Miniprotein binders against q96jn8r1131to1294. Designs and how they scored, part 203

Target 1, 164 residues: q96jn8r1131to1294
Amino acid sequence: TLEFLENHGKNILLSNGNRTATRVASYNQGIVVINQPLVPQLLVQVRIDFLNRQWTSSLVLGVITCAPERLNFPASACALKRAAWLLRGRGVFHNGLKICEKFGPNLDTCPEGTILGLRLDSSGGLHLHVNGVDQGVAVPDVPQPCHALVDLYGQCEQVTIVNP
Key: E = the ipSAE of ESMFold2; O = the ipSAE of OpenDDE; V2 = 0.75 times the mean of E and O plus 0.25 times the DockQ between their complexes.

## First folded at step 16 (miniprotein)

Design g48 (at its last look DockQ between E and O 0.93; V2 from the best seeds 0.00; counts 0 for: pae E 2.2 > 1.5)
Fold by ESMFold2, look of step 17:
Structure g48 (fold): chain B 164 residues (1-164), chain A 83 residues (1-83)
Amino acid sequence: as target 1 above (164 residues)
Amino acid sequence: SKEEELFKRAEELAKKALYLLEENNYWRAAYLYLLAAELALEAGNPELAFEYARKAIELAKKSGNEFILKWAEDLLEKIKEEL
């Protein structure tokens, strides 16, 4: 079963059998990681439960290839400069460098109830799913093992792991 | 055999870039060539890294992806220091 790891950002409270993550303070320190690595065809999905619209930016999705159990997380996922592939707004980033300006929908405008998914294909391509619809390959090659990551940043204050 | 593993991974990425070219996926192919160039440089083969970075620049230009192009050009300058 998929859960968020106990090692997470300082402002996160886990609940619901570690399947719900809530940022309980500030606008950052909200990184969470899914406990199982992505395997081909496994779809990891989270639902946006609660947004605080006073902020203009929102959550970040992505994957990391470092072992996550003892990793020291930065205040924000955008500060990950190694072993990280991130989706922010419509941008795709590798180790802090933007590699694509417009991919998929703008994550900063996704409403509450949106279900966001990550999946590796058989070629190592990282796919984004939005409400069950495959948006295509964001990153053409991600090494395994890798773990899905969510940064509950800005607007995004709560997400829950959901089954496909 | 770290050097041999890095070289093999670089070649695998370059081969994947060729498959992406068959789909006219220029910026993703350029991205894979850049990863291959970084691995070739780490493997102590700056000549191969140079070849991969040049290919990445060509493909980034075809795609119009300014972010990949800037990265490719910066990497090429770094590789030149090792030639």
Scores: ipSAE 0.506, ipTM 0.814, lowest interface PAE 2.2, mean pLDDT 91
Fold by ESMFold2-Fast, scan of step 16:
Structure g48 (fold): chain B 164 residues (1-164), chain A 83 residues (1-83)
Amino acid sequence: as target 1 above (164 residues)
Amino acid sequence: SKEEELFKRAEELAKKALYLLEENNYWRAAYLYLLAAELALEAGNPELAFEYARKAIELAKKSGNEFILKWAEDLLEKIKEEL
């Protein structure tokens, strides 16, 4: 069973058997990581439960290849400049460098109830799924093992893991 | 050795890039060539790194991806320092 790791950003509170993450303060310090490596064909999904429109940007998601159990998380995922492949807004980022300007929907505008998924294909490509629809290959090759990461940044104050 | 492992990984990425080229997927192919170039450079083969980086620049231009192009150009300058 998929859960969020108990090692997380300092503003996160886990509930619902570690399947719901809530950011209880500010706009940052909201990184959570799934408790199992993202292995090929495993679809990891989270639902956006609550958006606070006081902020302009929103949820970031992707993968990291460092061991997450004891990692000291930065204030935001965008500060990760190594071992991180992230989707933010419409951009795709490799270790902090933008590699694609417009991929999939704008994550800053996804409404409450949106289900976002991450999956590795058999060739090691990272896919984004939105409400069950595969958006295609965001990153052509991700080193393994890797771990799914969600940054409850800005507007996004709560997410819940959803089974396929 | 570590160098042999880096070479094998670089070759794997370059072969995957060729497959993407057959599908006219230029910016993703360029990205893989850039990763291959970095690994070749780390393995101590700047000549191979140069070939991969040159190919990445060509494909980044075809795709119109200014971000991959800037990365490829920056990497090529680093590779030239090792030649």
Scores: ipSAE 0.794, ipTM 0.903, lowest interface PAE 0.8, mean pLDDT 92
Fold by OpenDDE base, look of step 17:
Structure g48 (fold): chain B 164 residues (1-164), chain A 83 residues (1-83)
Amino acid sequence: as target 1 above (164 residues)
Amino acid sequence: SKEEELFKRAEELAKKALYLLEENNYWRAAYLYLLAAELALEAGNPELAFEYARKAIELAKKSGNEFILKWAEDLLEKIKEEL
């Protein structure tokens, strides 16, 4: 069963069998990691449940290859400088460095109810899915094992893991 | 050895890049060559790293991806220091 790990950002409360993450304070400290590593063809999806419009920016989505259960989470995913591949806005980042500026839809403007997915293909390419639609390869190669990461940042205050 | 593993990984990435080129995925191929260059350098093969970095630069230009271009160019300068 896909769940968020108990090791998470300081402002996160987990519920619904650890399938729902809620940021209950401020605009940051909202990183969560899904327990099972991504394996080829496994589609992991989260739904944006609630947005707080008082903030700018929104969730960051990506993967990490370090051991998530032992990770000391920074206040935001953007501070991850190693073993991290992130999607923010329309940008793709590797260890904090932008490798693509215009990929897929703008995550900062995804409305509530949007379902975002990550999937590794057989070659290790990381795909972004939006509402079930494959947006293409965000990252051509990601080492395995890797874990899906969601940073409930800015507007994004709650997400829930959903099954395909 | 660790170096051998890095070298093999670099070659694998380069091979993947070639397949992407067949599909005209230039920026993605550029990224893979960039990674291959980094691994080759770490493996103690600056000559191979140099070649991969050059390919990354070329493909980054073709794709118009300035981010990978800058990254690859910075890496190239670092590689030159090891030659």
Scores: ipSAE 0.786, ipTM 0.905, lowest interface PAE 0.6, mean pLDDT 95
ESMFold2 (binder alone), look of step 17: mean pLDDT 87; pTM 0.866

Design g49 (at its last look DockQ between E and O 0.84; V2 from the best seeds 0.00; counts 0 for: pae E 4.2 > 1.5)
Fold by ESMFold2, look of step 17:
Structure g49 (fold): chain B 164 residues (1-164), chain A 83 residues (1-83)
Amino acid sequence: as target 1 above (164 residues)
Amino acid sequence: SKEEELFKRAESLAKRALYLLEEGDYWRAAYLYLLAAELALEAGNPELAFEYARKAIELAKKSGNEFILKWAEDLLEKIKEEL
């Protein structure tokens, strides 16, 4: 039921019933969004399938509250200046402003096979999961509805939605 | 009304911010107060927005989180322009 939305970054090819996203060119234009909003306790998970170590930075993970079906996505998620909460490296960002210097593992060093998850708790807190382990509350409240986003940036060339 | 819903959400966030403050989680409490301030301003209550933003500044300073502090200070100046 969970799939990547057909509206995505220009360098993305969807496959595997729209459950797999591959960045087929360059280092950016790789934003994908899950086709259903997060609801409390829904765990959305993606596996990092392929990395290209040509670059030092890697994927960005997060949520947006703008309706994603007709958005014009920027070249990279870091350019989202409204209605966005992002996990980059070890930082947490809201609308381009870093609000936490270190949270969870460094996404730039996660190897192939890592499973990254996002969920909301009952209070609207955004949680990161890494290989099934809850890393705690990244953002204490995110407005609903919100939509899970992955930016296949830099090193990250392919991710696949996996079931919990 | 839409304004009543915004106000109720702002109060809910402020209450949760107080719980975080009592637990010593200053930057996350400041974050919730900033969200509450933005909602209060959108609801047409700049006096309440000012109160929440001032609390956020205090807590951001205690936390040492300079990015939250910058956000809180910018918001307070914006709110002052609406008073």
Scores: ipSAE 0.224, ipTM 0.607, lowest interface PAE 4.2, mean pLDDT 89
Fold by OpenDDE base, look of step 17:
Structure g49 (fold): chain B 164 residues (1-164), chain A 83 residues (1-83)
Amino acid sequence: as target 1 above (164 residues)
Amino acid sequence: SKEEELFKRAESLAKRALYLLEEGDYWRAAYLYLLAAELALEAGNPELAFEYARKAIELAKKSGNEFILKWAEDLLEKIKEEL
């Protein structure tokens, strides 16, 4: 069963069998990691449940290859400078460095109800899915094992893991 | 050995990059060559790293991806220090 790990950002409250993450304070400290590592063809999806439009930025999606149980989470995913591949806005980042400016839809403008997915293909390419539609390869190669990461940042205050 | 594993990984990435290149996917190919270059360098093969980095630069330019270009150029300079 896919769940968020108990090791999470300080402002996160888990519920619904650890399948729902809610940021209950401020605009940051909202990183969560999904328990099972991404294996090829496993589609992991989260639904944006609630947005607070007071802020301009929204959630960050990605994967990490470090041990998530021992990770000392920074206030935001953008502070991860190693073992991290992130999707923010329309940008793709590797260890904090942008590798693509315009990829897929703008995550900062995804409305509530949007279902975002991550999937590794057989070659280790990381795909983004939006509402069930494969947006293509965001990162051509990600080391395994890796874990899906969601940063409930800015507008994004709640997400829920959903099954395909 | 660790170096051998890194080397094989680098070659694998480069091979995949070549396939992407054949499909016209330049920036992703560039990224893979960039990774291959880093691995080759870590494996103690700066000559191979240099080759891969140059490919990354070339393909980054073709794709218009300034971010990978900058990264690859920085890596190239680092590689040159070890040649």
Scores: ipSAE 0.783, ipTM 0.901, lowest interface PAE 0.6, mean pLDDT 95
Fold by ESMFold2-Fast, scan of step 16:
Structure g49 (fold): chain B 164 residues (1-164), chain A 83 residues (1-83)
Amino acid sequence: as target 1 above (164 residues)
Amino acid sequence: SKEEELFKRAESLAKRALYLLEEGDYWRAAYLYLLAAELALEAGNPELAFEYARKAIELAKKSGNEFILKWAEDLLEKIKEEL
């Protein structure tokens, strides 16, 4: 079964059998990674459980290709400048470089209860799913192996892995 | 060899870029050409890398994607150093 790894940002507390991640302090240091590689056709989904509207921006989703078990996480996923493909707001980022200005819905405005998913297609393209709806290819080719990452940044203080 | 594997992957990416181009998906096609160009350069084939990067520039301009355009232009300058 899918779980969040024990290696995570310092402000994270895992619960519910490591399937729920809560950021217990500040607005950052909230990176979590799924315990299994994101293999083609595996749909990894998280539900937004709690938003603190004191903050402006919200969660970041994506994949990393470095080994996550011993990774020294930065304060924010956006500080990752290598081996990272991220979705923030409406932008798509390749190793810190914006490659698409507007993709899918604005992640900064998704309400509590939203289910966000990541999936690789058979060609290695990374897809974003929102409430069961495939938004299309966010990144056309992601190196493998890769690992799904969620940054509980800003407003997003809690997420839970949900089954298909 | 490592060079053979890099070349095969570059060709695979370029073929997928052609598919996206046929679908009218210009910025994603440009992205794949940029990855192919980087791999061709790593494989020691700057002539092939130049062709891929030039194509990426063309498609980035057509899509209006200024971010991919800057990446492609920067890569092309790096490729020229190896020609």
Scores: ipSAE 0.801, ipTM 0.903, lowest interface PAE 0.7, mean pLDDT 92
ESMFold2 (binder alone), look of step 17: mean pLDDT 89; pTM 0.886

## First folded at step 17 (miniprotein)

Design U90 (at its last look DockQ between E and O 0.91; V2 from the best seeds 0.85)
Fold by OpenDDE base, look of step 17:
Structure U90 (fold): chain B 164 residues (1-164), chain A 93 residues (1-93)
Amino acid sequence: as target 1 above (164 residues)
Amino acid sequence: SDAFRLFFEARRIIEKGGDPEEALKKAKEAFELFIKEGNLEFAAFTAIMIVELLKKLGKDPEEIKKWIEIAIELAEKAGNKWLVELARKLEKE
Protein backbone atom coordinates (compact mmCIF):
# COMPACT_ATOMS: atom_id res chain seq x y z
CA THR B 1 0.00 0.00 0.00
CA LEU B 2 1.28 3.41 -0.94
CA GLU B 3 1.56 5.75 2.00
CA PHE B 4 3.52 8.75 3.08
CA LEU B 5 6.37 8.03 5.42
CA GLU B 6 6.22 9.14 9.01
CA ASN B 7 9.42 11.04 8.43
CA HIS B 8 8.15 14.27 6.94
CA GLY B 9 8.27 18.03 7.11
CA LYS B 10 7.47 19.65 10.42
CA ASN B 11 4.26 21.31 9.26
CA ILE B 12 2.71 18.16 7.87
CA LEU B 13 -0.11 16.29 9.49
CA LEU B 14 -0.84 12.91 7.99
CA SER B 15 -4.27 11.37 7.92
CA ASN B 16 -6.37 8.85 6.06
CA GLY B 17 -4.00 6.01 6.75
CA ASN B 18 -1.07 8.24 5.90
CA ARG B 19 -2.40 8.66 2.39
CA THR B 20 -3.31 12.30 2.90
CA ALA B 21 -0.76 14.95 3.72
CA THR B 22 -1.83 18.35 4.95
CA ARG B 23 0.34 21.34 5.67
CA VAL B 24 -1.27 22.80 8.73
CA ALA B 25 1.03 25.75 9.28
CA SER B 26 3.02 28.36 7.40
CA TYR B 27 3.93 27.98 3.75
CA ASN B 28 6.80 25.53 3.95
CA GLN B 29 8.19 22.57 5.90
CA GLY B 30 5.83 20.45 3.88
CA ILE B 31 7.94 17.69 2.34
CA VAL B 32 6.55 14.18 2.26
CA VAL B 33 7.91 11.01 0.74
CA ILE B 34 6.02 7.98 -0.47
CA ASN B 35 7.00 4.77 1.25
CA GLN B 36 7.49 2.45 -1.70
CA PRO B 37 10.30 3.09 -4.11
CA LEU B 38 9.45 3.67 -7.70
CA VAL B 39 9.89 0.67 -9.90
CA PRO B 40 9.42 0.48 -13.61
CA GLN B 41 5.80 0.78 -14.68
CA LEU B 42 4.55 1.65 -11.23
CA LEU B 43 2.47 4.77 -11.46
CA VAL B 44 2.36 6.78 -8.28
CA GLN B 45 -0.24 9.51 -8.20
CA VAL B 46 -1.24 12.28 -5.87
CA ARG B 47 -4.24 14.53 -6.08
CA ILE B 48 -4.10 18.18 -5.21
CA ASP B 49 -6.87 18.49 -2.67
CA PHE B 50 -6.63 22.03 -1.46
CA LEU B 51 -4.91 25.21 -2.50
CA ASN B 52 -4.33 28.51 -0.78
CA ARG B 53 -4.00 31.01 -3.57
CA GLN B 54 -2.32 33.74 -1.58
CA TRP B 55 1.07 32.49 -2.72
CA THR B 56 2.48 32.27 -6.19
CA SER B 57 4.40 29.02 -5.94
CA SER B 58 2.81 25.65 -5.43
CA LEU B 59 3.82 22.05 -4.87
CA VAL B 60 7.07 20.50 -5.96
CA LEU B 61 7.09 16.95 -7.25
CA GLY B 62 10.03 14.68 -7.80
CA VAL B 63 12.19 11.85 -6.57
CA ILE B 64 15.04 11.30 -4.18
CA THR B 65 17.58 8.52 -4.25
CA CYS B 66 18.79 8.72 -0.70
CA ALA B 67 17.24 6.86 2.19
CA PRO B 68 14.08 8.76 3.03
CA GLU B 69 13.73 7.39 6.54
CA ARG B 70 16.89 9.11 7.68
CA LEU B 71 16.57 12.30 5.74
CA ASN B 72 16.44 15.55 7.62
CA PHE B 73 14.09 17.51 5.49
CA PRO B 74 14.86 21.10 4.77
CA ALA B 75 12.17 23.75 4.77
CA SER B 76 11.66 23.32 1.04
CA ALA B 77 12.56 20.80 -1.61
CA CYS B 78 14.61 23.34 -3.50
CA ALA B 79 17.09 23.19 -0.67
CA LEU B 80 17.85 19.55 -1.41
CA LYS B 81 21.33 19.59 -2.85
CA ARG B 82 21.91 15.91 -3.38
CA ALA B 83 20.09 12.94 -4.77
CA ALA B 84 17.09 14.98 -5.85
CA TRP B 85 15.28 15.46 -9.15
CA LEU B 86 12.42 17.89 -8.84
CA LEU B 87 9.67 19.40 -10.91
CA ARG B 88 8.84 22.94 -9.94
CA GLY B 89 6.72 25.25 -12.00
CA ARG B 90 7.66 24.27 -15.48
CA GLY B 91 11.25 23.55 -14.64
CA VAL B 92 13.18 20.40 -13.89
CA PHE B 93 15.85 20.60 -11.25
CA HIS B 94 18.69 18.33 -10.20
CA ASN B 95 20.21 18.96 -6.81
CA GLY B 96 18.93 22.48 -6.85
CA LEU B 97 20.10 23.33 -10.33
CA LYS B 98 17.73 23.83 -13.20
CA ILE B 99 18.35 21.33 -15.95
CA CYS B 100 15.26 22.04 -18.01
CA GLU B 101 13.46 25.34 -18.47
CA LYS B 102 10.12 24.18 -19.75
CA PHE B 103 8.56 20.83 -19.15
CA GLY B 104 4.92 19.89 -19.01
CA PRO B 105 2.29 22.06 -17.44
CA ASN B 106 3.09 24.69 -14.88
CA LEU B 107 2.74 23.01 -11.51
CA ASP B 108 2.18 26.40 -9.95
CA THR B 109 -1.09 26.77 -11.80
CA CYS B 110 -2.54 23.29 -11.46
CA PRO B 111 -5.99 23.55 -9.93
CA GLU B 112 -7.46 21.55 -7.13
CA GLY B 113 -8.39 18.12 -8.28
CA THR B 114 -5.40 17.77 -10.53
CA ILE B 115 -3.87 14.33 -10.33
CA LEU B 116 -0.12 14.26 -10.72
CA GLY B 117 1.73 11.05 -11.34
CA LEU B 118 5.27 9.81 -11.53
CA ARG B 119 6.36 6.70 -13.34
CA LEU B 120 9.65 5.16 -14.30
CA ASP B 121 9.91 3.56 -17.68
CA SER B 122 12.03 0.54 -18.48
CA SER B 123 14.97 2.75 -19.37
CA GLY B 124 14.96 4.67 -16.13
CA GLY B 125 13.17 7.66 -17.52
CA LEU B 126 10.97 9.51 -15.10
CA HIS B 127 7.61 10.41 -16.57
CA LEU B 128 5.17 12.99 -15.35
CA HIS B 129 1.49 12.22 -15.66
CA VAL B 130 -1.16 14.88 -15.41
CA ASN B 131 -4.72 13.71 -15.01
CA GLY B 132 -3.71 10.43 -16.50
CA VAL B 133 -1.93 11.89 -19.49
CA ASP B 134 1.74 11.10 -19.91
CA GLN B 135 3.58 14.37 -20.33
CA GLY B 136 6.79 12.67 -21.35
CA VAL B 137 10.16 12.08 -19.80
CA ALA B 138 11.14 14.71 -17.28
CA VAL B 139 14.38 13.02 -16.31
CA PRO B 140 15.92 10.56 -18.76
CA ASP B 141 17.89 8.41 -16.35
CA VAL B 142 17.04 8.31 -12.69
CA PRO B 143 19.08 6.17 -10.33
CA GLN B 144 17.24 3.41 -8.57
CA PRO B 145 15.97 2.90 -6.02
CA CYS B 146 14.24 6.23 -5.78
CA HIS B 147 11.23 7.50 -3.88
CA ALA B 148 8.57 9.93 -4.96
CA LEU B 149 8.65 13.20 -3.10
CA VAL B 150 6.01 15.88 -2.75
CA ASP B 151 6.69 19.27 -1.28
CA LEU B 152 3.48 20.88 -0.14
CA TYR B 153 4.79 24.35 -0.71
CA GLY B 154 3.10 27.70 -1.00
CA GLN B 155 -0.36 27.27 -2.40
CA CYS B 156 -0.53 23.53 -1.94
CA GLU B 157 -1.96 22.66 1.42
CA GLN B 158 -3.16 19.11 0.92
CA VAL B 159 -2.54 16.14 -1.32
CA THR B 160 -3.77 12.58 -1.29
CA ILE B 161 -2.27 9.49 -2.81
CA VAL B 162 -4.70 8.05 -5.30
CA ASN B 163 -4.78 4.80 -7.16
CA PRO B 164 -4.33 4.75 -10.91
CA SER A 1 -14.18 16.66 2.08
CA ASP A 2 -16.56 19.20 3.46
CA ALA A 3 -14.78 18.83 6.75
CA PHE A 4 -11.50 19.94 5.29
CA ARG A 5 -13.15 22.75 3.40
CA LEU A 6 -14.59 24.09 6.61
CA PHE A 7 -11.32 23.53 8.37
CA PHE A 8 -9.37 25.55 5.87
CA GLU A 9 -12.01 28.23 5.75
CA ALA A 10 -11.64 28.60 9.47
CA ARG A 11 -7.89 28.79 9.08
CA ARG A 12 -8.23 31.43 6.39
CA ILE A 13 -10.37 33.56 8.63
CA ILE A 14 -7.81 33.30 11.38
CA GLU A 15 -4.89 34.04 9.13
CA LYS A 16 -6.56 37.07 7.65
CA GLY A 17 -7.60 38.42 10.99
CA GLY A 18 -11.25 37.90 10.34
CA ASP A 19 -14.09 37.27 12.72
CA PRO A 20 -12.99 34.67 15.22
CA GLU A 21 -16.60 33.82 15.96
CA GLU A 22 -17.09 32.80 12.39
CA ALA A 23 -13.90 30.81 12.48
CA LEU A 24 -15.08 29.11 15.61
CA LYS A 25 -18.37 28.19 14.03
CA LYS A 26 -16.68 26.66 11.04
CA ALA A 27 -14.13 24.88 13.17
CA LYS A 28 -16.82 23.30 15.28
CA GLU A 29 -18.65 22.18 12.18
CA ALA A 30 -15.47 20.76 10.76
CA PHE A 31 -14.83 18.98 14.01
CA GLU A 32 -18.16 17.24 13.94
CA LEU A 33 -17.60 16.11 10.41
CA PHE A 34 -14.11 14.85 11.14
CA ILE A 35 -15.54 12.83 13.97
CA LYS A 36 -18.18 11.37 11.70
CA GLU A 37 -15.54 10.56 9.14
CA GLY A 38 -13.39 8.89 11.73
CA ASN A 39 -10.53 11.25 11.08
CA LEU A 40 -9.06 11.32 14.54
CA GLU A 41 -5.96 13.27 13.59
CA PHE A 42 -7.87 16.20 12.29
CA ALA A 43 -10.57 15.93 14.88
CA ALA A 44 -7.82 16.36 17.42
CA PHE A 45 -6.11 19.15 15.56
CA THR A 46 -9.37 20.97 15.00
CA ALA A 47 -10.14 20.66 18.67
CA ILE A 48 -6.83 22.33 19.37
CA MET A 49 -7.77 25.09 16.99
CA ILE A 50 -11.10 25.47 18.74
CA VAL A 51 -9.36 25.86 22.07
CA GLU A 52 -7.18 28.56 20.66
CA LEU A 53 -10.17 30.37 19.27
CA LEU A 54 -12.09 30.09 22.51
CA LYS A 55 -9.17 31.52 24.39
CA LYS A 56 -8.87 34.34 21.93
CA LEU A 57 -12.54 35.10 22.34
CA GLY A 58 -12.35 34.95 26.09
CA LYS A 59 -14.96 32.27 26.32
CA ASP A 60 -16.01 30.33 29.36
CA PRO A 61 -13.14 28.57 31.08
CA GLU A 62 -15.24 25.47 31.48
CA GLU A 63 -15.85 25.23 27.78
CA ILE A 64 -12.18 25.74 27.13
CA LYS A 65 -11.36 23.01 29.58
CA LYS A 66 -13.81 20.72 27.91
CA TRP A 67 -12.27 21.18 24.51
CA ILE A 68 -8.77 20.76 25.87
CA GLU A 69 -9.79 17.44 27.26
CA ILE A 70 -11.33 16.49 23.96
CA ALA A 71 -8.20 17.47 22.11
CA ILE A 72 -5.99 15.43 24.39
CA GLU A 73 -8.22 12.42 24.25
CA LEU A 74 -8.48 12.44 20.50
CA ALA A 75 -4.78 13.03 20.07
CA GLU A 76 -4.05 10.05 22.23
CA LYS A 77 -6.53 7.92 20.36
CA ALA A 78 -4.94 8.99 17.13
CA GLY A 79 -1.60 7.90 18.49
CA ASN A 80 0.07 11.02 17.26
CA LYS A 81 2.74 12.21 19.63
CA TRP A 82 2.93 15.61 18.04
CA LEU A 83 -0.77 16.19 18.52
CA VAL A 84 -0.59 14.99 22.09
CA GLU A 85 2.17 17.42 22.79
CA LEU A 86 0.25 20.27 21.22
CA ALA A 87 -2.86 19.40 23.13
CA ARG A 88 -1.01 19.18 26.42
CA LYS A 89 0.49 22.59 25.87
CA LEU A 90 -2.99 24.03 25.89
CA GLU A 91 -3.22 23.31 29.58
CA LYS A 92 -0.18 25.40 30.30
CA GLU A 93 -1.25 28.48 28.41
Scores: ipSAE 0.852, ipTM 0.932, lowest interface PAE 0.6, mean pLDDT 95
Fold by ESMFold2, look of step 17:
Structure U90 (fold): chain B 164 residues (1-164), chain A 93 residues (1-93)
Amino acid sequence: as target 1 above (164 residues)
Amino acid sequence: SDAFRLFFEARRIIEKGGDPEEALKKAKEAFELFIKEGNLEFAAFTAIMIVELLKKLGKDPEEIKKWIEIAIELAEKAGNKWLVELARKLEKE
């Protein structure tokens, strides 16, 4: 089954059979990674369970192409300058550089209960799903293997892996 | 869940420098619900939060020692080494 890896940001406490990630301190150090690489037709979904609107920015969603089991994660996903493709706010970023101004919803405004999904298509295109609706290709050609990542940043305090 | 709602309410009070008695009440309620749900990770972490609140309130050292022992036991039952380390630091302080 899909779980979060035990290697994660230092402010994360895993629960619910490692399917729920909670940031238990501060506003950062909240990077988590799904325990299986993305393959075509695998849809990884997380539900936003708890937000704190005191913060301005919210979660980051995306993929990394480095093996995650022994990787030292930075304090925030925004500091990933290599092997990373991230959706943040309204933008898409590759290695810290914005490559798309607007794709899908603004992640900073997604409410509790929003279900966010990632999958690869057969061409290596990375798709975002929002509440079951495919938003299209965020990134056209992601190298494989790649691993789904969530950064429980700022507003986002808890997410849970859910089945499609 | 109600357990996590109460947990986050207690955390908000602590972060904003609010009334530690109010935070303690919510944390104890969350603890009981986490125990009932079998969420050992959060029962242990919430027990750690309770210890910090009891220390801040200047409560009976024997009560504080009891909660430290609860936190350690639950962290060990959860099999979480980070939680065990965190709980044992409370003994040294």
Scores: ipSAE 0.803, ipTM 0.916, lowest interface PAE 0.8, mean pLDDT 93
ESMFold2 (binder alone), look of step 17: mean pLDDT 88; pTM 0.881

Design U91 (at its last look DockQ between E and O 0.99; V2 from the best seeds 0.86)
Fold by OpenDDE base, look of step 17:
Structure U91 (fold): chain B 164 residues (1-164), chain A 93 residues (1-93)
Amino acid sequence: as target 1 above (164 residues)
Amino acid sequence: SDAFRLFFEARRIIERGGDPEEALKKMKEAFELFIKEGNLEFAAFTAIMIVELLKKLGKDPEEIKKWIEIAIELAEKAGNRWLVELARKLEKE
């Protein structure tokens, strides 16, 4: 079953069989990684459960290709400088550098209840799903194995892994 | 869940410098619901927050002691080392 790994950001408290991640302090230190690597056609989804609207930025979603169990998480996903493809706002980032300016909906404005999904296609393309709708390929060729990463940053205070 | 809703509402009150009594009330309500839901992690964490609020409010030492014990017990039952450590620190404050 899909769960968040025990290795996570310092401000995260896991619950619900490690399927729910809650940032219980501050605005950062909220990175979590899903245990199973993404394989073609596997749709991994998380639901935004709670938002704190005092902040302007929200969650970051993406994948990492390094071993998640050994990763020393920085305070935010934006500080990942290797093996990281991230969706933030409307941008796509690779190792901290923006590689796409406009992609999909603005993650900073997704309301509570929004379900965000990641899926690899047969060609290694990483797709973003929003409320079940495929938004297209965010990253055309992602190295495998890779793991889905969620950074509960700023507004985003809780997410839950949900089944398709 | 309603438990989480109450939990976050209570936290918002605290963060905004609102009425700690209202925060305490909501945290206690959240606690009961977390217990009913079988959410041991957040039952434990909420208990910790309750202790902190009680201390801030200068409440009865016996009540504080009770909630510390609850926090420790639930943290241990949850098997969460981080929560256990947090709960144990309450005894030293």
Scores: ipSAE 0.842, ipTM 0.929, lowest interface PAE 0.6, mean pLDDT 95
Fold by ESMFold2, look of step 17:
Structure U91 (fold): chain B 164 residues (1-164), chain A 93 residues (1-93)
Amino acid sequence: as target 1 above (164 residues)
Amino acid sequence: SDAFRLFFEARRIIERGGDPEEALKKMKEAFELFIKEGNLEFAAFTAIMIVELLKKLGKDPEEIKKWIEIAIELAEKAGNRWLVELARKLEKE
């Protein structure tokens, strides 16, 4: 079954059989990774459980293509400079560089209860789902294997893995 | 859940420099709910936060010591070494 890896940001406390990630301090050091690589039939979904509107920016969602079990994660996903494709705000980033100005909804405005999904299509395209609705291909050709990543940044204090 | 709602409400009070007595009351309520839910990780973490609030408020050392022991026991039951380390730091100031 899908769980967050024990290797995660320093401000995360896992609970609920490692299906719930909570940032318990500060605004950063909240990177978590799903314990299974994406495959075309797998839809990884997380629900935004708690937000703190003190902060302007919110969670980052994406994938990494290096093995995550022993990586030393930076304080924020935005600092990932290799093997990373990230959705932040409305932008798509590859290794820290913006490659698309606007894709899908603005993640910084998603309310509590929003369910965000990631899946890989058969051609290697990375799809974003929002409340069950496919937003299309965010990244057309992601190398496999890759792992879904969530950075509980700023506003985002808790997410829970949910079934499709 | 209601436990996490109360937990985050108390945390907001602390972060904004609000009334620590109000934060303490909400943390104790969250603790009870985390226990009822069997959420040992957050019961332990919430107990640690309660200790820190009690120390800031200058509360009875007997109450503080009781909560430290609760935090350590719950952290060990949760099997979380980081929580055990955090709770044991409370004994040493």
Scores: ipSAE 0.789, ipTM 0.914, lowest interface PAE 0.9, mean pLDDT 92
ESMFold2 (binder alone), look of step 17: mean pLDDT 88; pTM 0.874

Design U92 (at its last look DockQ between E and O 0.96; V2 from the best seeds 0.87)
Fold by OpenDDE base, look of step 17:
Structure U92 (fold): chain B 164 residues (1-164), chain A 94 residues (1-94)
Amino acid sequence: as target 1 above (164 residues)
Amino acid sequence: RSDAFRLFFEARRIIERGGDPEEALKKAKEAFELFIKEGNLEFAAFTAIMIVELLKKLGKDPEEIKKWIEIAIELAEKAGNKWLVELARKLEKE
């Protein structure tokens, strides 16, 4: 069963069998990691449940290749400087550096109810899914094992893991 | 979309924006009841903590405050969340 790990950002409260992550304070410290590593053809999806639009930025979605159980999470995913491939806004980032300017829809403008998915293909390409639609390869070759990461940042106050 | 969480976030936003704490309290209590009904112990506990803080801010009856502190602690323990337990117990010292 897919669920969020107990090791998470300080402002996160897990519920619903650890399938729902809620940021209960401030605008940051909201990183969560899904327990099962991504394997080829496994689609992992989260739904944006609640947004607070007083902020300009929203959730960050991506993968990490370090051991998530031992990770000391920074205040935001943007501060991850190793073993991290992240989608923020329309950009793709590797270890804090932008490697793609425009990819897929703007995550900062995704409304509540949007379902975001990550999937590895057989060649190690990381795909973004939006409401069930494959947006293409965001990262062409991701090391395995890797874990899906969600940063409930800014607007994003709650997400829930949903089954495909 | 969860009505419980809707009410919860509305209450929180009122607090953060410096709005009417009585309105926040009303919404928090409604959220609490719904969380209980739904069996969401984590957020029942956390909302109880929020209620305590609002009651203190409003200068409400110490007995009511005590009641909600006990509820918060009990629910946090039932939820098995150490962080919530710690938060709830801190309420007794404030």
Scores: ipSAE 0.860, ipTM 0.934, lowest interface PAE 0.5, mean pLDDT 95
Fold by ESMFold2, look of step 17:
Structure U92 (fold): chain B 164 residues (1-164), chain A 94 residues (1-94)
Amino acid sequence: as target 1 above (164 residues)
Amino acid sequence: RSDAFRLFFEARRIIERGGDPEEALKKAKEAFELFIKEGNLEFAAFTAIMIVELLKKLGKDPEEIKKWIEIAIELAEKAGNKWLVELARKLEKE
């Protein structure tokens, strides 16, 4: 089954059989990674459970292609300068460089209860799903193996892995 | 939307804004009971730590505070979470 890795940001407390991640301090140090690499038949979904609307920015969603088990995570996903493709706000970023100005919903405005999904297609394209609806290809050719990543940043205080 | 987590975050907001610590304590204790009923030992332990900090701020009976520290340690150990055990044991240091 899908779980968050025990190697995670310093402000995360895992619960619910490692399927729920909660940021228990501050606004950052909230990176979590799914324990299995993405493959075309795998849809990884997380539900936004709790937000603090005091903050302007919210969660970051994406993938990393380096081995996550011993990685030292930075304070925020935006500091990943290698092996990272990230969805932030409405933008798509590769290693800190914006490669798409607008894709899918604005993650900073997604309400509690939103279910966000990631999967690879057969060509290595990274798809975003929102509430079960495919938003299309965010990144056309992601190297494999890769792992889904969530950064519980700013507004986002809790997410839970849910079944498709 | 979990009632336990709703109460937990409500208590956290009161603490962050410098609100009434008696109100935060009431919500934290209610969240604690629900986390116990859910079998969420990680958050039962973390909420017990929050309760200790509120009791200290309120100048409550040292024996009550000591009891809650012991509860937090026991729950963190049952959860198998060494980071929570370390956090709870720091409360013993005052």
Scores: ipSAE 0.812, ipTM 0.917, lowest interface PAE 0.8, mean pLDDT 92
ESMFold2 (binder alone), look of step 17: mean pLDDT 84; pTM 0.831

